Miniprotein binders against q6w4x9r395to579. Designs and how they scored, part 187

Target 1, 185 residues: q6w4x9r395to579
Amino acid sequence: GHCSLEGGSFVTTFDARPYRFHGTCTYILLQSPQLPEDGALMAVYDKSGVSHSETSLVAVVYLSRQDKIVISQDEVVTNNGEAKWLPYKTRNITVFRQTSTHLQMATSFGLELVVQLRPIFQAYVTVGPQFRGQTRGLCGNFNGDTTDDFTTSMGIAEGTASLFVDSWRAGNCPAALERETDPCS

## First folded at step 14 (miniprotein)

Design se51
Fold by ESMFold2-Fast, scan of step 14:
Structure se51 (fold): chain B 185 residues (1-185), chain A 89 residues (1-89)
Amino acid sequence: as target 1 above (185 residues)
Amino acid sequence: DTLRKLARVLYWLAVVLMWMAERAFEAGNFEEAFRLAEEAGELIEYAIKLAEEAIKEGDTDPETEELLKEAEKLAKEVERFIAKVAEEL
């Protein structure tokens, strides 16, 4: 499955449900028992420089007991708080420049992350079939049903993107603005 | 330029680690909460040092001053949290 974070604040879930939000926080993008050592992928959003009312992706974080990798819009890559020059390789993770405008994080456990650096920082998450029905976070639950893609961190299916997004905050931040592009009907 | 960008990344990581520390504390995992908060403290102190050095080397960008203020605020929050966790150990 494929999840995308594009155009500043648009998200398309693994089940292809699109939505939009305007929040400035770190959010849990993907949690799964298929990720080793309590792994989780997170997305950092901050206010856009183009418009004060808009928000945009500024960094992606992969956390586990072993690794704390941050990839930023400024092409800074760190692991456990130390800057790394590319290509950077661990036992199970390799971060490298895929093209002049894209960085890739490849893993041995079925997760792939590609970030577009310019003109706008964007992220693309790919997971293998073993993740089906076993994901949670902003990218949805990957169960083939879009009606429950807004399942909160407490396991409750919400009808609005704003309550869903706020439940996945990984920080003490303000609530996201209600700007969903796909209201339930 | 490089100093400010690195300080920003360290700030974001420290924020996440503090969120994890708070969740650990709420779950009664005081040793884990302490460890995560101490790690966040080290990151934020380094971020402050990098931001201060950038300013000293001629960085006049208002974003750098804003980052320094936010990092100093987080450092105080980390200190308060560690004191709170220590009471439970």
Scores: ipSAE 0.756, ipTM 0.891, lowest interface PAE 0.8, mean pLDDT 85
Fold by OpenDDE base, second read of step 15:
Structure se51 (fold): chain B 185 residues (1-185), chain A 89 residues (1-89)
Amino acid sequence: as target 1 above (185 residues)
Amino acid sequence: DTLRKLARVLYWLAVVLMWMAERAFEAGNFEEAFRLAEEAGELIEYAIKLAEEAIKEGDTDPETEELLKEAEKLAKEVERFIAKVAEEL
């Protein structure tokens, strides 16, 4: 499964459902029992301009009981909050520079993250087949059905992205604005 | 199980944010420290609520109670830190 966060406000789920939202919050991208130690992948969105529609991805965060990794445009912060020189390696996770503009987080448990740093901060999440039907968050449920990707944290299928996205907020943030569009348009 | 897991993630995020807040404070960036600490506070409170809800709904896993205790502890730490930072603003 491939999930992408592109163009500042576009998301394509593991099931290839595209949608758009504007929010200024941290959201759960991926939660799964397949992630060890209560692991989860999160996306941090912030204002990139004056208008409410000017929001962008500013960081990707992987958190578990053992690992804390924040990938931002400028730095990679780990467990103790220190900016690390790459490559950074833990027991199950390696973060390294893939190209001059791309970072990669590789794992031993079937999660891969590629982050484009410039010119636009974008993220690409790949999960193995073992994750099928066992994912939750903004990246969807990876069950091959695009119609139920907007399943909330409470297990309710929504017809629009707004309530879906809001249900995956990590903290008290303003409600997300929805505009369902093709990320490639 | 779902509520507990989410609560745990939020707890860890709060921990990270607090660390970042402390670093900001040490660097003399009190505004950033305050912002980060406030965010941590919100997350940890949400984590607490989720854990409590899990228990209310019948989660009997000892880890849920442990999480709740840890989260409450962190919440107090965050509050103290916020107060400290506020004195510098």
Scores: ipSAE 0.092, ipTM 0.494, lowest interface PAE 2.6, mean pLDDT 89

Design se52
Fold by ESMFold2-Fast, scan of step 14:
Structure se52 (fold): chain B 185 residues (1-185), chain A 89 residues (1-89)
Amino acid sequence: as target 1 above (185 residues)
Amino acid sequence: DTLRKLARVLYWLAVVLMWQAERAFEAGNFEEAFRLAEEAGELIEYAIKLAEEAIKEGDTDPETEELLKEAEKLAKEVERFIAKVAEEL
């Protein structure tokens, strides 16, 4: 399954449900018992550089008991608070430059992350079939049913993206606002 | 520029670790809460040092000064949290 964070604030879940939100926080993108050492993938959103009315993805965090990897829009890659030069390899994770504009984090446990650095910071998450029905967070539950993709951290299916997104905050941040996904021209 | 970019990344990681520390505290896992908060404190102190060095080296970007203020605020929050956790250990 594939989940994408594109165009600043657009998200498409593993079950292909698109949504958009306005929020300045770190959010849990993916939690699963399939991730080793209580691993979780998180996304950091901040105000857009052009206007305070928009927010955008600025960093992705993979956090476990062993690794605390941050990949930022400014091409800073750290693990446990130390800057790393690429390619960077740990026991189960390799971060490397895929193209002049893309970095990849490959793992041994069925998770792959690709980030686009330019012209707009974007992230693409791929998980293997073992994750089916075993994911939670902004990328949805990967159960083949889009009607419950807005399942909150408390296990409740919501009809709106803003309440769903707020339930996955990993920080003391303001409440998210819902945004339209329709192009106007 | 490079110093500010690294300081920003350290700030974001420290925020996440403090969130984990607060969840651990609420669950009664005081030793884990203490460990996470100490780690966050080390990260935020390093972020402050990097931001201060960037300014000293001529960084006049208002974002750098704002980051320094945010990091100093978080450092105080970490100190208060650690003191609170120590009461339960």
Scores: ipSAE 0.771, ipTM 0.897, lowest interface PAE 0.8, mean pLDDT 85
Fold by OpenDDE base, second read of step 15:
Structure se52 (fold): chain B 185 residues (1-185), chain A 89 residues (1-89)
Amino acid sequence: as target 1 above (185 residues)
Amino acid sequence: DTLRKLARVLYWLAVVLMWQAERAFEAGNFEEAFRLAEEAGELIEYAIKLAEEAIKEGDTDPETEELLKEAEKLAKEVERFIAKVAEEL
């Protein structure tokens, strides 16, 4: 399964459903029993301009009981707020520079993350087949059905992205604004 | 610029940790809630320090001041939460 966060406010789920939202919060991208130590992948969105519609992805966070990794445009921060030189390696996670503009987080448990740093901060999440039907968050449920991707944290299927996105907030933030738009448009 | 950027990252992390702490609390996992909140507190204090240092070094970007204010607000929230959790331990 491939999930993408592109263009500042566009998301494509594991099931290839595209949608758009504007929010200034941290959101859960991926939760799954397949992630060790209650792991979760999160996305941080912030204001990129003066308008409420001017929001963009600014960081990706992997958080578990054992690991804390924040990938931003300029820094990779782990543990107690220490900026790390790459490559950074834990027991089952490695963060390294893939190219001059791309970072990669590789794991031993079937999660891969590629982050484009420039010119636009974008993220690409890949999960193995073992994650099928066992994912939750903004990246959807990876069950091959696009119609139920907007399932909230409470297990309710929504028809629009706004309530869906808001249900996956990982902080006290304003409500997200919705525009369902093709990321390629 | 570097200090502000790092401070912002730490702020984001602290927010996430507090969210987890709150979830732990709601689940009745008070020890875990406390641990997470304490960690959030450490990070946010460090973020504040970095932001203040940036200002001292001549960072006049309004965003830095805004970050500092937000971080200070979060720090207070963390403290209140820690006190709340402590009552359940």
Scores: ipSAE 0.355, ipTM 0.715, lowest interface PAE 1.4, mean pLDDT 91

Design se53
Fold by ESMFold2-Fast, scan of step 14:
Structure se53 (fold): chain B 185 residues (1-185), chain A 89 residues (1-89)
Amino acid sequence: as target 1 above (185 residues)
Amino acid sequence: DTLRKLARVLYWLAVVLMWDAERAFEAGNFEEAFRLAEEAGELIEYAIKLAEEAIKEGDTDPETEELLKEAEKLAKEVERFIAKVAEEL
C-alpha cells in the first residue's frame, strides 16, 4: 500500500482516501505492530511560505527503540540526535539519495519512505502486504474500506479531517483552528 | 545556517521524545518515561547551544531567535516532567 503527503497539506491514505488539513504539529503518520521495537512514522508540519498563511510538511521522523531518524526539508538527516552523511546505513535501515531531488529510507521490515526535497517537500510511504489491516495514523487503517479511514487515536470514526488529524497529534500543540470552526473536509 | 537547521531538527526530535515520555508515564512505565525525558533534555540543550552559536556567528534570521525561545521553553518543560517522574521512582 501507498500513502502520500503532497502539495504541502494534502494526504492520500493507504486505501486511497484523499483529504487536506492545516496544522502546526508533529502527527503520527503510521503505527503498526508490524514495525519493530514499537516503531512509528511521524510527520512534522509548520508554517510555510513568505506569508506564513499556509502550513506544510517540513520533516519526517521514524522513531523506534533502536533508531530515531529525522529527515528534514533542509536535507538534514539525523539518527539519535547526530547528523549523518548519506548514504547512512544501520542494521535494518538505509537512508540514501535516490535522485538529485529525492531521498529514500529503505528498511528490512516492509516500510519504504521517499521524500521529495524540491520544489516542494513531499513524502511517499510504501508498506508491504503484511501491513494490511494493521496500520493506524494519518495514513489510515489499510483495510480496503475508505469509509473508516478517519478513525481517530481513540478508535472513533470521524466525518471530518480536522478532528481526525487532531487526534493523531504527537505533541502539545494547538488544534488546527481554520478547520475546527467550520469542520468540513 | 547549518547550525540553525540542525538545531531545528533536534528540537523536533525532543518534542517527539517528550510526547513518548508522557505516554510511557501514563502507562506506568516510569523508568522508560525518565529515560526518554533525559534524552529529550540532552537534545534540547544541544539545540540551544547550536542556536546560540549560530547567532554568535552572525545569524540574524528571526527564525533562529524564535527557535531559541521555543527550545528554552521546552527545556523547562522537560525539567518539570523529570521532577514529576522522579516522585514515582
Scores: ipSAE 0.745, ipTM 0.886, lowest interface PAE 0.8, mean pLDDT 84
Fold by OpenDDE base, second read of step 15:
Structure se53 (fold): chain B 185 residues (1-185), chain A 89 residues (1-89)
Amino acid sequence: as target 1 above (185 residues)
Amino acid sequence: DTLRKLARVLYWLAVVLMWDAERAFEAGNFEEAFRLAEEAGELIEYAIKLAEEAIKEGDTDPETEELLKEAEKLAKEVERFIAKVAEEL
């Protein structure tokens, strides 16, 4: 499954459902029992301009009981808050520079993350087949059905992205604005 | 399991925010330190609630109780830090 966060406010789920939202919060991007040590991937969005529609992805965070990795445009911060030189390697995770503009987080448990740093901060999440039907968050449930991708944290299927996205907020943030559009349009 | 996992995520996020808050404080950016700490406080309180809810719903995993304890400790730390930062504002 491939999930993408592109163009500042566009998301394509593992099931290839595209949607758009505007929010300035941290959201659960991917949660799964397949992630070790209660691991989860989060996306941090912030204002990129004055209007409510000017929002962008500013960081991706992987958190577990063992690992803390924050990938932002300017730095990679790990367990002690220290910016690390790449490559950075833990027991199950390696973060390295793939290209001059791309970072990659590789794992031993079927999660891969590619982050484009410039010109636009974008993220691409890949999960193995073992994750099928076992994912939650903004990337959807990876069950091959796009119609139920907007399942909230409480297990309720929503028809709109706003309530879906809001259910995955990590913290007190304003409600997300919604416009379902094709990220490639 | 889901509630516990979410609580754990929020706990760690709060930890990360507190790292940033501490760094901001050390740099003399007290306003930012305060903001980050407040955010951490909100997250950790939510984590506590989720953990408690998990237990209420029958989560008997010792890790859930441990998480709750850890979260409560962190909450106290956050409160102390906020108070400290407030003195500098």
Scores: ipSAE 0.020, ipTM 0.343, lowest interface PAE 6.1, mean pLDDT 88

Design se54
Fold by OpenDDE base, second read of step 15:
Structure se54 (fold): chain B 185 residues (1-185), chain A 89 residues (1-89)
Amino acid sequence: as target 1 above (185 residues)
Amino acid sequence: DTLRKLARVLYWLAVVLMWEAEKAFEAGNFEEAFRLAEEAGELIEYAIKLAEEAIKEGDTDPETEELLKEAEKLAKEVERFIAKVAEEL
């Protein structure tokens, strides 16, 4: 499964459903029992301009009981807030520079993350087949059905992205705005 | 610029940790809630320090001041939460 966060506010789920939203919060991208130590992948969106529609992805966070990794445009921060030189390696996770503009987080448990740093901060999440039907968050449920990708944290299928996205907030933030638009348009 | 950027990253991480701490608290995992909140507190204090240092070094970007205010607000919230959790331990 491939999930992408592109163009500042566009998301394509593991099931290839595209949608758009504007929010200034941290959201859960991926939760799964397949992630060790209650691991979760999160996306941080912040203001990129004056208007409510001017929001963009600014960081990706992987958080578990064992690991805390924040990938931003300029810094990779782990654990106690120390900025790390790459490559950074833990027991199951390695963060390294893939190219001059791309970072990669590789794991031993079937999660891969590629982050484009420039010119636009974008993220690409890949999960193995073992994750099928076992994912939750903004990246959807990876079950091959696009119609139920907007399942909230409470297990309710929504028809629009707004309530869906808001249900996956990891903090106290304003409500998200939505425009269901193809990120490739 | 570098200090502000790092401070912002730490702020984001602290926010996430506090969210996890609150979830732990709601689940009755008070020890975990406390641990996470303490860690959030450390990060946010460091973020504040970095933001202040940036200002001292001549960072005049309004964003830095805004970050500092937000971080200070979060720090207070963390402190209150820690106190709340401590009552349950």
Scores: ipSAE 0.380, ipTM 0.741, lowest interface PAE 1.2, mean pLDDT 91
Fold by ESMFold2-Fast, scan of step 14:
Structure se54 (fold): chain B 185 residues (1-185), chain A 89 residues (1-89)
Amino acid sequence: as target 1 above (185 residues)
Amino acid sequence: DTLRKLARVLYWLAVVLMWEAEKAFEAGNFEEAFRLAEEAGELIEYAIKLAEEAIKEGDTDPETEELLKEAEKLAKEVERFIAKVAEEL
């Protein structure tokens, strides 16, 4: 399955449900028992004057007991707070430049991340079939049913994106500005 | 410029680690909460030093001063959290 974070604040879940949100915080994109060492993928959103939205993706974080990888819009890559030259390889994770404008994080456990650096920072998450029905976070539950894609961190299916997004905050940030899901704009 | 960019990344990581520390604390995992908060504290202290050095080297970008203020605020939050966790250890 494929999940995308595009155009500053647009998200398409693993079950292909599109939504847009308006918030500045770090959010959990993906949690799953299929990720080793209590791993989770997170997205950092901040205010941006360059984006066509009032909020923009500025970094992606892969966090586990072993690794704390940050990939930023400014092409800074760190693990455990130390800047890394690319290609950077651990036992199960490799971060490398895929094209002049794209970085890739490849893993041995069925997770793949591609970030577009220019002209707008964007992220694309791919997970293998073992993740089906076993994901939580902004990318949805990957169960083949879009009607419950807005399942909050408390396990409640919401009808609108704002409460769903706020439930996946990974930080002590203000609540996202209320905004209805808009798949076309 | 490079100093500010690295400082910002360290700030974002410190924020995430503090959120994890708070979750560990709520779950009763006080040793884990302490370890995560100490790591966040080291990251934020380094971010502050990088931002201060950038300013000393001629960085006049208002975003650098704003980052320094944000990092100093988080450093105080980390100190308060560590004191709270120490009461449970």
Scores: ipSAE 0.744, ipTM 0.886, lowest interface PAE 0.8, mean pLDDT 84

Design se55
Fold by ESMFold2-Fast, scan of step 14:
Structure se55 (fold): chain B 185 residues (1-185), chain A 89 residues (1-89)
Amino acid sequence: as target 1 above (185 residues)
Amino acid sequence: DTLRKLARVLYWLAVVLMWEAEYAFEAGNFEEAFRLAEEAGELIEYAIKLAEEAIKEGDTDPETEELLKEAEKLAKEVERFIAKVAEEL
């Protein structure tokens, strides 16, 4: 399954449900029993500076008991707070430059992350079939049914994206605003 | 440029670790909460040092000063949290 974070504020879940939000926080993208050592994938959103009212993806974090990998829009890659030169390899994770504009994080446990650095920072998450029905977070539950893709951290299926997104905040941040229309200019 | 970018990444990681620390504290895992908060404290102190060095080397970007202020605020929150956790150990 495939989940994408594009255009600063668009998300498409593993079950292909699209939604949009406006937020300035770190959010849990993916938690699963299939991730080793209590692993989780997270997305950091912040004000873009390109538009005074917009927020955008600025970093992706893979967090586990052993690894704390951050990949930023500024091409800074760290693990456990130390800057790393690419390619960077651990026992189960490799981060490398896939193209001049893309970095990839490949893992031995069925998770793959590709980030586009330019012209806008975007992320693409791929998970193997073992993750089916065993994911939670902004990327959805990967159960083949889009009607419950907005399942909150409390296990409640919501009809709207805003309550869903806010339930997956990984920090004490302002509540996200669902973006209904594009502002003029 | 480079110093500010690294400091920002360390700030984001420290925020995430504090979220984990608070979650562990609410779950009654006081040793884990203490360990995570100490790690976040080390990261945020390093971020402060990098931001201060960037300013000394001529970085006049307002974002750098804002980052330094936010990092200093988080450092105080970490110190208060560690004191709170220590009461439960």
Scores: ipSAE 0.668, ipTM 0.854, lowest interface PAE 1.1, mean pLDDT 81

Design se56
Fold by ESMFold2-Fast, scan of step 14:
Structure se56 (fold): chain B 185 residues (1-185), chain A 89 residues (1-89)
Amino acid sequence: as target 1 above (185 residues)
Amino acid sequence: DTLRKLARVLYWLAVVLMWEAEWAFEAGNFEEAFRLAEEAGELIEYAIKLAEEAIKEGDTDPETEELLKEAEKLAKEVERFIAKVAEEL
């Protein structure tokens, strides 16, 4: 199955359900018992330039107990907070330049990520058949039924994308309207 | 340029680790919460250092100053969280 994050804020789930959203947070794309070491794939979204009405994908994160890999739109690749030159290999994961505009993260456990760096940052997630019916997150549940693809982190199937997306936040995003405090006040 | 880009990546990772630390804390896994928060603290301190170096080397991008401000705010949040977790250990 294939899940895509395109055009800044468009998502197509593993069961081919398209939707879009606006958000400035990190979101869980994929959680599954098929991922080793409590692994999870996440997407970081941030505002586009100075506009508060538009957001875009800026990084993809793969977290497990063993690896903390970040791949950014600026071609920065880190693992456990250290910058890595490509190709970068671990026991189960290899990150390399697939083309002049694409990076790939290949794994031994049935997960593959390709990111397009230019002209716009986009991500494509591929999972093997062992993941069928065993995924959670923005990419859906991969059960062959699109009517429950908006299953929230609490296990509730929603008819709209907004509540679904908000349930998969993986970060304490600060409130946009918080005022600065003066220590001498 | 490169320093700011790396600092930004470290900031994003620190935010995610703090989210995981808070979940571990709520689950009563205080040792795991402490470990994750300490890692986030190290990442955010490094991000601050990189952003400061970028500015010293002539980076005048307002995004770098904004990143430094957000990283300093997160560093204070991490310190408060670690103190809170330490009370439960």
Scores: ipSAE 0.723, ipTM 0.877, lowest interface PAE 0.9, mean pLDDT 83

Design se57
Fold by ESMFold2-Fast, scan of step 14:
Structure se57 (fold): chain B 185 residues (1-185), chain A 89 residues (1-89)
Amino acid sequence: as target 1 above (185 residues)
Amino acid sequence: DTLRKLARVLYWLAVVLMWEAELAFEAGNFEEAFRLAEEAGELIEYAIKLAEEAIKEGDTDPETEELLKEAEKLAKEVERFIAKVAEEL
């Protein structure tokens, strides 16, 4: 399955459910028992520099008990708080430059991440078939049914994206005190 | 500026670790909460140092000063949280 974070604030889930949100915080993108050592993939969103009302992806974080990898739009890659030169390899994870504008994080456990650096920071998440029906977060539950793609962190299926997205926040960010939803669009 | 960009990344990681520390505390996992908060504190202290060096080296971007301000605020929150966790250990 494929999940994408494109155009600043557009998301397409593993079950191909598209949605958009306006949030400025860190959000849980993917959690699964298939990820080793309590691994989770997270996305950091901040205000867009070109629009006061828009938000955009600025970093992707992979956290586990062993690794704390951050890949930013500024092409900074860290693990456990230390800057790394590419290619960077661990036992199960390799981060490398795929093209002049793309970085890739490949893993041994069925997760692959590609980030586009230019012209807009974007992320593409690929997971193997072992993840089917075993994912949760902004990328959805990967069960082949789009009617429950907006399942909150409390296990409740919502009809709208706003409650779904807000339930996957990883903290209360200063910018998140602002209204996330625009009533006119 | 490389210093500012690295400081920003460390700040984001520290925020996430503090969120995990708070969840561990709420679950009664005080040792895990303490460990995560200490790690966040080290990251935020380093971020502050990098932001200060960037300004010292001539970085006049208002985002750098705002990052320093936010990092200093988080450092105080980490200190208060660690004190709270220590009461449960």
Scores: ipSAE 0.664, ipTM 0.860, lowest interface PAE 1.2, mean pLDDT 83

Design se58
Fold by OpenDDE base, second read of step 15:
Structure se58 (fold): chain B 185 residues (1-185), chain A 89 residues (1-89)
Amino acid sequence: as target 1 above (185 residues)
Amino acid sequence: DTLRKLARVLYWLAVVLMWEAEREFEAGNFEEAFRLAEEAGELIEYAIKLAEEAIKEGDTDPETEELLKEAEKLAKEVERFIAKVAEEL
């Protein structure tokens, strides 16, 4: 399964459902029992301009009982709050520079993350087949059905992206705004 | 610029940790909630320090001041939460 966060406010789920939202919060991208130690992948969105519609992805966070990794445009911060030189290695996770503009987080448990740092901060999440039907969050449920991707944290299927996205907030933040997906953006 | 950027990252992490702490608290896992909140507190204090240092070194970007305010607000929230959790231990 491939989930993408592109263009600052565009998401494509594991089931290839595209949608758009504007929010200034941290959201759960991926939660699954397949992630060890109650692991979760999260996305941090912040204001990129004056308008409420000017929001963008600014960081990706992997959080578990054992590991805390924040990938931002300029820094990779880990458990102790220190910026790390790459490559950074833990028991099951390696963060390294893939190219001059791309970082990669590789794992032993079937999660891969590629982050484009420039010119636009974007993220690409890949999960193995063992994750099928066992994922939750903004990346959807990876069951091959796009119609139920907007399942909330409470297990309710929503018809709008805003309510869906809001249900996956990891913090006290304003409500997300739904916008039409423009594939040409 | 570098100090502000790092401070912001730490702020984001602290927010996430507090979110987790609150979830653990609601689940009745008070020890874990406390641990996470303490960690959030450490991170946010470090973020504040970095932001203040940035300002001291001549960072005049309004975003730095805003970050400092937000971080200070979060620090207070963390403290209150820690106190609440401590009552359940």
Scores: ipSAE 0.426, ipTM 0.763, lowest interface PAE 1.1, mean pLDDT 91
Fold by ESMFold2-Fast, scan of step 14:
Structure se58 (fold): chain B 185 residues (1-185), chain A 89 residues (1-89)
Amino acid sequence: as target 1 above (185 residues)
Amino acid sequence: DTLRKLARVLYWLAVVLMWEAEREFEAGNFEEAFRLAEEAGELIEYAIKLAEEAIKEGDTDPETEELLKEAEKLAKEVERFIAKVAEEL
């Protein structure tokens, strides 16, 4: 299955459900018992340069007991807080430049990540068939049914994206729509 | 500026590790919470050092000063959390 993070804040889940959100936080994209050493894939969103109210993907994080890999829109790649030159290889993970504008993180456990650096930072997540019905996070549950793709971190299926996205925050962040608008003040 | 860009990445990782530390603390896994928080503290201290060095070397980007301020704030939060966890060990 394929999950994509494109055009700033657009997401298409593994079951092909599209949605959009605006938020400034780190979010869990993918948690699964199929990921070794309690692994999780996360996405960092921050304010866009185009508008104060818009947000965009700025980094992807793969976190496990052994590896803490960050790949940023500025082409900074770290593992466990140390900058790495590409190609970078661990026992189960290789990060390398696929094209002049794309980096790839290949793994031995059925997860692949490709990030586009230019013109817009975007991410593409591919998981093998062993992940079917075994995923949680912004990329959905990969069970072949789009009606429950907005399953929150508490296990509740939501009809709208806002509560779903906020439930997958990996940080103490305010929601994007916490401000009040008052044109007369 | 490589220093600022690296400092920002370290800041994001430290935030995630503190979130994990808080979850471990709530689960009663105090040793793991302490370990994660210490790691976050080390990352944020390094991020502060890199941001300060970038400014010293002529980085005039307001984002660098904002990053330094946010990193210093997180460093204080890490220190408070570690003190709280230590009471449970």
Scores: ipSAE 0.780, ipTM 0.899, lowest interface PAE 0.8, mean pLDDT 85

